# Designs tried in a protein design chat: VHH binders against Riboflavin biosynthesis protein PYRD, chloroplastic (PYRD). Part 34

Target 1, 366 residues: Riboflavin biosynthesis protein PYRD, chloroplastic (PYRD), of Zea mays (Maize) (b6trh4)
Amino acid sequence: PRLAAGALSGRCQAQAAGDLDDAHYMRRCVELARKAAGHTSPNPMVGCVIVRDGRVVGEGFHPKAGQPHAEVFALRDAGNLAENATAYVSLEPCNHYGRTPPCTEALINAKVKEVVVGMTDPNPIVASKGIEKLQGAGISVRVGVEEALCRKLNEAYIHRMLTGKAFATLRATLSMNGIITNQIGKGADQSGGYYSQLMKEYDGVIISSDLAKMSALPLSREAGTNQPLCIIIAQGESSRLHIPSLSQEHASRAIVLADSPVTVEPAGVEVAVFRQIDLESILQLLAQRGLCSVLVDFREAGESFASLLNDFQEDKLVQKVVVEVLPFWLASDGLSNLAFGGSQSFPLKNLELRDVNGSVLLEGYV
Key: E = the ipSAE of ESMFold2; O = the ipSAE of OpenDDE; V2 = 0.75 times the mean of E and O plus 0.25 times the DockQ between their complexes.

## First folded at step 16 (VHH; framework vhh_podentamig1)

Design za (from z4 with T104S K106Y; at its last look DockQ between E and O 0.82; V2 from the best seeds 0.00; counts 0 for: pae E 2.01 > 2)
Fold by ESMFold2, look of step 16:
Structure za (fold): chain B 366 residues (1-366), chain A 123 residues (1-123)
Amino acid sequence: as target 1 above (366 residues)
Amino acid sequence: EVQLVESGGGLVQPGRSLTLSCAASGFTFSEYSMGWYRQAPGKQRELVAAINKGSTLYADSVKGRFTISRDNAKNSIYLQMNSLRPEDTALYYCAVKGYEIDSSGYYKWLDYWGQGTQVTVSS
């Protein structure tokens, strides 16, 4: 009949179905890559899916620096089924020889027919070289499927590659009436909570000395993850700083950046002294120490800590803002606001909203 | 040392069935995909069926007639060939392919083949 024999509709929707299949497989690559969140820095997170005859025959992700890339694990999984398959990869396959052969050679050896790439490598020295190697071996390559999602997955890596600086996110918690609070949402710091997951995703977390004195240092409760380096900003501090939650055994988990000499308890915590503590100098130091991402956790922030962020959008020192809004109205004796600002107003870009156990989490880009 | 030993080939009439077996040793069998390939005289070797941990794949010419299966306890794969046709006449090979990854992260492409077992379909 005419409805069952709608060839015109079939031709039109066949292209739409093909586009959805590509996007579906690339989104799966991103899901796989996220399994390694907190484990790959300074390497990017990468996922790979091998598809033969419309079926997924292999999957993989890059689990940790020093281990094989996603393509190798996916090809191990696919095995005999990889020949003439399409490989979906969230980031351009590497073409570098080191301890192990490059991923381009792995795909060539398996005789895949086609490679679909989410994004090219952001490093301009190596960009497109993996793609060119594959094409030279007779493999068809398509680029740009779910590119925005793939770029967001590795926004810290991209920023580090392009600028040499750590990707910085500002996090704050507000009441419904806009008052900054030290309290984070219920359950946010437990396993699966957004705060615990943030601690997994960032190489370092910047906090005030007041927070360090009063509370346990930020950490992730996600299983098997590395903990962020805790960067404690000590401005106007007395000659001693005691960090009650930190044992001497774990002194390497923290560093203190101070505006005057200070003796830190426990012993063994690194201290660096600056005449003027500013965000640019902090980010430069952290990048030199190999950090690709840092979170500024704006809690227990007196005037000095807040001033660190007064013009945080300038010179692109902070790329992302995360604000948690708690479902209560704080009593106040007048107007209140965040303890920092800027020289001019500007809109945040790409705002996203998420419900988090009775609170609202807002994210946007500077 | 990887060894793949095919068996079960023979002469059969069109429309009959045969079961091929491949016994594998020298590697952790359950970790790798396995495949059946065939080569008719004067033709190139082609994939017939393959199996990994979660998927099977069949050549179009054998879909619905052939079934690949795996028994990890016996380190073996099988090819059940039903409704055999003269064009299925070929030397059938068992092969293992995939990446071997060691604890240090070094990896190597595995590509091992059996000697083959002849299947002849004729009246």
Scores: ipSAE 0.498, ipTM 0.845, lowest interface PAE 2.0, mean pLDDT 85
Fold by OpenDDE, look of step 16:
Structure za (fold): chain B 366 residues (1-366), chain A 123 residues (1-123)
Amino acid sequence: as target 1 above (366 residues)
Amino acid sequence: EVQLVESGGGLVQPGRSLTLSCAASGFTFSEYSMGWYRQAPGKQRELVAAINKGSTLYADSVKGRFTISRDNAKNSIYLQMNSLRPEDTALYYCAVKGYEIDSSGYYKWLDYWGQGTQVTVSS
């Protein structure tokens, strides 16, 4: 009995074609979500696309905390065309009542027939309740389309939800001969530069008090951007810390974390004193304050600052590393260069390389 | 207050054409999608056609025969119905659906209907 091998190929091809379309629309969701980079924290970046008969009929993204979610904008855009349509969303729709009805109800009211979700909400309290609500309403739900892409979009949010700590990226600049320097590449801190872009994307930046004394505080030069919170680590400081580049008007843009009481100039800068300053406590504090991400900028850093990065791998305190290599050979007085990152060697994951104005930018995951 | 007023319905012979109009007020018309629905006797209300800012949608039963259009300057939508059939006999409704979002970020679902206009196709 030569059974019908032919019919399985058509369903698999149709499913494969459907899967390709799903991936396409989910990538569009992620593209939409990225329009709000640097604006959504502590909320995740989310995009939504409404698709009817193979056509996009509505689009939306979450622009800022306190504003509607991506689904509401997409459904507003689609309106009556959302009926019996498929909604694509990069993150699980919310199911809780706040100031506004949940996104699950928004989708139900619009009478969508299907919802395709990029990833589940990492918040353990949510625990797929949004998906269950939609299914209970008779809506078909598929989950996990372009999941890796959706996770990468919100890596900081996910990390904060799972760990209670801010997502930390370590950044440093090296000479060609491997010397750590407080310099950055040409144009890096200007509009369109990689450093300026980091300052746009990250909620906070950690710097040493030595850097704060000697140079301008890190800022984004991107148009229409929020500035990150500047976290200044003051270890072994005198009773007084002067930050020359900070005006009294902008004092609220910085916080000093100190191991002893210190008077900060200008007045108005918040000071938090700790018995012992460690990176874990800092990352927890920042998460409690609503920061999802922080750049640890290892520039003008002394031994005390470097000590914060000891064993960061073992404790999983740093998730990402960004290293800029300058096209310079720097003079060195021997093997006296301060290393950062602790006493252990380890491989980095997902290494990416970019040429940036004659320098090399390396990014990898811990 | 949101108001939707349908007009243009009537009795027509099979194969003839009819144009329905809906005048809208009480909301920012250009920001919302609009739709035509119909309900035949003993049947459920069904979507006939919808239009947003850039797209149109039609029920399969009316594709190629009906055309939805909008005039934002007049806050109106239209349904051109060609090649009418007895099965097109129904009460036709204009509707607005979507989210109203205020400056505070609060949003509300809008679901408003007109009173309907009767279309009867009979020999």
Scores: ipSAE 0.746, ipTM 0.919, lowest interface PAE 0.6, mean pLDDT 91
ESMFold2 (binder alone), look of step 16: mean pLDDT 80; pTM 0.784

Design zb (from z4 with E100Y; at its last look DockQ between E and O 0.82; V2 from the best seeds 0.68)
Fold by OpenDDE, look of step 16:
Structure zb (fold): chain B 366 residues (1-366), chain A 123 residues (1-123)
Amino acid sequence: as target 1 above (366 residues)
Amino acid sequence: EVQLVESGGGLVQPGRSLTLSCAASGFTFSEYSMGWYRQAPGKQRELVAAINKGSTLYADSVKGRFTISRDNAKNSIYLQMNSLRPEDTALYYCAVKGYYIDSTGKYKWLDYWGQGTQVTVSS
């Protein structure tokens, strides 16, 4: 008896078509979430879409810490059209009471029939409690749609939640012949430039005291953006550190981490003194202060600064590397150039290349 | 205070038409979606039709027969019911549902109902 192989193909195609639609709406969630780039920390970027009968009836994203989450905005947008609809959300809905009711309750009250979640909450304490609450209320829940995309969206938040350390990206500039330079590409630090965009996206930037003395502090030139905290590493400094580009009015935008007592000018800059400065302690400190991400800028790095990056791979202290390659050849006096990244060789993952105003920007994961 | 007042219900013969009206007050009407619900004897309350910023939703049982509309200037919604059937007999409710978000970022679920208007379809 030839069992009819025909009926399994239709269900798989319908499921595959449904899966394509799910992926489409989840990508829209991520697109919405990205509208709040640089504004949500320490909270994750989250987007939500309410879909009924193959149509989007509501959209939302989390705009800033202290504001409602993406689900509430999406449900507000949908109103009573959310009843028996499917909610797509890039991150697991929260289930805890804070200043406001949890997103699980918001979804339950709106009487959605289904929730599709991009990824579970990385907080071990939360550990799928939101999903369980929704299921307990009779709502169907699917998890893991476009999960990799959702994880990439919140890589810094995830890292901080899992490790207790800020997500660190190492940034450097090279000549075409591989020489480290303190220059950045043309327009990179201007509005629309890649460096300015990094300053918008990252919560903090670590720089050497030499860079702080010689140049303007790193800032975003993007409109309407928060500025990153400038973390200045002061090793072997004299009893006095002058930061010429920092005004007293903006003294709160910088912190000095020093291995010895130092008087900083202008007045009002916070100084923290450590017996020994190491990258792990710095990243823990920053995470405790609510920073999820930090850019380590290698410009004007001395030996002491470079030493912070020793063995960063083994200790998993740096997660991402950004290298700008400038379109010129530099003279070299031989092997005297400081290398960054320690004494070990390793492959980078997920290498991306961009052309940026005649330079090449390379991004890879450790 | 939020108030919803339904009108236009009555006794009609099968195949006839009826228009329900709901007048709303006590909230910013244009910012919220509105809906019509009904409850038949011995049955649960069900969504009949909803409207939000021009988008409409209908229960399958009323598709092609009923039309929901709104007039923001009058803070009112309407339900045009055509080709009425005995199974449409119910108490019809106007409702507002949604989230209010204040300037501090606090939000509250709004769920308000009218007293209802009786629709009876009988020969």
Scores: ipSAE 0.683, ipTM 0.894, lowest interface PAE 0.7, mean pLDDT 91
Fold by ESMFold2, look of step 16:
Structure zb (fold): chain B 366 residues (1-366), chain A 123 residues (1-123)
Amino acid sequence: as target 1 above (366 residues)
Amino acid sequence: EVQLVESGGGLVQPGRSLTLSCAASGFTFSEYSMGWYRQAPGKQRELVAAINKGSTLYADSVKGRFTISRDNAKNSIYLQMNSLRPEDTALYYCAVKGYYIDSTGKYKWLDYWGQGTQVTVSS
């Protein structure tokens, strides 16, 4: 005799199919939004898909600040076909006038029947006001489809909106036996590599003066991208700092933060002097300059640069950690820890991993 | 100024065919969707068919019988109406809807209608 399985579920299969369709269209919104990665700061990345009778009749994304939001482009595509359609949008439509009319009015004018929203506006002052405007016009609204994906897309924007501070990520490379190394993985800085993608996605990158003296400054190799501002930390530097990879033509791509007066070659590189350099002061300055996201690239890091990262989890200074583990076992003459991050243990949240050309890339949140 | 001029309406017997035309001017025709709508006496105006750059859409009541098409060279759309029924009797309108976006990123909802052409199906 066969052992009988438990009673089968009486689930409704029609709802399961509808959930898959919603998720599919919202993931398309995220895909569209990513086409503008590195181009929308300080604005969020947003995508919109208009669906009528089970097919896409319009698509759009927000390409850069000063241009229409995703909804307007999608509605331009859809036109007459937008009436009585469902609009999927990765971020709650805005409901305020600025340079352009609000997206809620755009959707209302087109007479869409339903709006499906990935995430509400992160700003608590205006959260749900776009949704309420749409509902007041007789439009059905559903919220939270693929919300985690939509939030991850704009994590820097969300952080800036909630805290007023730039989103900071710490990046480091380890050998398999836990030794911090200055060499990044094979191909990581080439087009399509994870490091090149990071340089496209962040408004600024913080490096040591030692890295700046010895290597090319970090840049993205993705086509047509805006390069991050390079923030060079000069601690204990003498009166001069030479950056061989930086031409005078491109001096505005870098700023030097120093603990004493320093003359930088090439001419034209901005220098800001602090009596004491700490991570909080750096992040305050960068936020005041309009940066929404900053990557701390832990390479060629001496003891002084590493000390900036002591207890980086405190005061919400760093939100995310990205660690590349190389498939090497490095020789060592003795037991030593090349640790950054201070004297306190803490768990990382939401760990994710992927294979990158024979190495492992780990991401987690503080 | 946007102008939409319908033509081709008339009185026809049930089961026969008509072709409606709409000539458009005053905007870059090829960049916008176009639609046919109809309004029977005492009823609400309803969408019959629409066409944009990549898709067509039909009301359920006309699917398989009506075909929308466009000719960008003539700035015109057409509605081929086959197997006409008495319930197809209505005033038929051409409309353009969509966002105009200028080079500075400002945008305006475009929502213009023709005067209509009467289609009457009776024996």
Scores: ipSAE 0.593, ipTM 0.883, lowest interface PAE 1.5, mean pLDDT 86
ESMFold2 (binder alone), look of step 16: mean pLDDT 81; pTM 0.783

Design zc (from z4 with L57I; at its last look DockQ between E and O 0.78; V2 from the best seeds 0.69)
Fold by ESMFold2, look of step 16:
Structure zc (fold): chain B 366 residues (1-366), chain A 123 residues (1-123)
Amino acid sequence: as target 1 above (366 residues)
Amino acid sequence: EVQLVESGGGLVQPGRSLTLSCAASGFTFSEYSMGWYRQAPGKQRELVAAINKGSTIYADSVKGRFTISRDNAKNSIYLQMNSLRPEDTALYYCAVKGYEIDSTGKYKWLDYWGQGTQVTVSS
């Protein structure tokens, strides 16, 4: 007859208890990794936590491309205490031998007893190679702890590795009654605000020429942050474009993509001219320039800029949508005021929301 | 060159105390962990205690009796050994282990040991 509830409960409870400890330390790895947001591209964000006798004895994260990986910093921190410890790492340790030893060798040298991995390497050529190396050295390996969180941490890196293309996000602000606004939420662009943090996380931001002429260029106000490359789309522009918020000293922070030759003030801003500007061509150019992530900031959009986003869900051009809903009800001139056109309805996946200073921030995947 | 010099060993009666010292040079002392290890006759070398910037760890056999401490001004670690027992008789080593990371981001495994100091607890 029926299986005893006590036996099934006991086994399930043991697994749940162990998973809770593992999950705690892996969430710390993700928290550490986020300290390097905006600094590691094209490398992924990685955190590592070394645990001995139920206590954290070392922590590290990958701070910047060209610097050691998270595991090395955590092991430097733990030192002698790493022997027989458990190492938690948000991404499979690298096993690629280049100019420096791989992270698998670092963990082996330290004689860790066990490694807990958040996610395997998304690159199929090298996937599981790090895990196999560790297991071959007698180290116990567990995989998949907080995997969804670890994947979300590096969604741009994963997309770039699997497709060769930059991860693209569409951002817009709407009123409660669905009208696109040029305003963003209170404090969103200040230090700690979601917009400021978003600018830190993307290699580039695509904006209209109207926004560039009338407003300060998007930037992060987080301390010590690399700024995104500002990609200004100039369609049907006169022969001159003035960007008042950009000094010549910072001309390299912007590039203008135009459908005809344009003289830009300040001098030194790069201009690329296309026969036809479309989103696919823009994203291809940006990937060739090494950008792993790009945000389309839909503000001050004219008809030409808005048309770039028609059917953005097709051809996997955009992966993510971020919509801020402001607590305002705006006057409407009928359905012609709707945010985006398109030939087909589609659902967004994995919808998340949070309260941001009285506004609602919605995030979903195409 | 990394140098680790232990001192403070000797012959003591059971129940008494000793303090071991390890003077370190040749690396940035405050940035690395340090550990005390011991090897009793006929046994394998084992960790006794270790210390880094924020944590200490002890072998179960010495917990509550031994205390590791660090003085960064003197580039030294210490092992206070209280309530000594005959089974604590061993050659005691200090060691530095971990990664040295240079200004360019290159890293190297450190694995250096002192020559040891003898502790003998005789009834």
Scores: ipSAE 0.578, ipTM 0.882, lowest interface PAE 1.3, mean pLDDT 86
Fold by OpenDDE, look of step 16:
Structure zc (fold): chain B 366 residues (1-366), chain A 123 residues (1-123)
Amino acid sequence: as target 1 above (366 residues)
Amino acid sequence: EVQLVESGGGLVQPGRSLTLSCAASGFTFSEYSMGWYRQAPGKQRELVAAINKGSTIYADSVKGRFTISRDNAKNSIYLQMNSLRPEDTALYYCAVKGYEIDSTGKYKWLDYWGQGTQVTVSS
């Protein structure tokens, strides 16, 4: 009796076709969410798409903390068309009451039949409660569509929720011969440049006090940009620190972390004094202040500043590395020969390479 | 106050056509989706058709026979019903559904209905 092998292929193809569609709509959620890059912290970037009969009938994203979530905007856009539709959302819908009703209730009220979730909420206290609420209301829920993409979108938020520390990216510029330099590539710090874009995306930037004395503070040149908090590490400083590039009007945009009492100019800059300055304590402090991400900008080969990065891999304090390689051969001096990043050798993951105005930008994960 | 007023219902023979109208007030009409629902005796209320800024949906039972349209200048929606059947007999409601979001970021679910207009299809 030749058992009919034919019927299993059609269901697998239909499921595979459905899976392709799901992935497509989830990628659209992520695209929508990215429109709010640099604006959502401490909240995650979230996108939502309402789909009915293979058509998008509503779209939304979370624009900023204190504003409605992506689901509310998408449901507003869809209105009555949301009834018996499928909602795609890059992150698990919230289930807690705050200033506004939770997104689970928003979806229930709209009478969606199905919710497809990119990833669960990384907060252990809240994880899966939104999913359970939706299921309890008779809504079908699928989870994990394009999960890796959704996680990457909110890597800083996820890290902060899981560890209580800000997501740290180490950035440096090297010559072709491996010399650390305070220079950045041509146009990198201008509008459209990679450095300017980093300053838009990251909640904070850590720099040495020596850099703060010698150069302009890091800032984004992107339109409509929130500027990152400038965290200045002052180790072994004199009783006075002058930051020439900082105006009194913008004093609130910087904080000085010092190992001893220091008077900062201009007036109005917050100073926090620590008995011992270490990267872990800094990242915890920043997370407590609501920062999800911080760029550690290693421009200066200062020994004190470099010491903060000792064994960062072992302690899992830095998650990402960005290295710009300039098309120059530089003379070596004593300071430029200082190694950074600890005493251990390790492979980087998911290496990406970009050509940026004649320089090479390398990005990898620790 | 949100008001929805339906009109155009009546008694018609099978195969005939009828056009329902709904006049809306009390909200920014152009920003919201609108829908037609119906409730037959002993049955639950069901979505018949809905329209947002450009997309339309229909219940399977009315596809190809009914057409929903909107006129933002008149704050009105319409339901053209062709080839009417006895099974289309119901009280037809106009509804607005959606989220109102204020300047502070607070939002509220809007769910407003008209009084309904009776459609009876009988020989």
Scores: ipSAE 0.752, ipTM 0.918, lowest interface PAE 0.6, mean pLDDT 91
ESMFold2 (binder alone), look of step 16: mean pLDDT 80; pTM 0.785

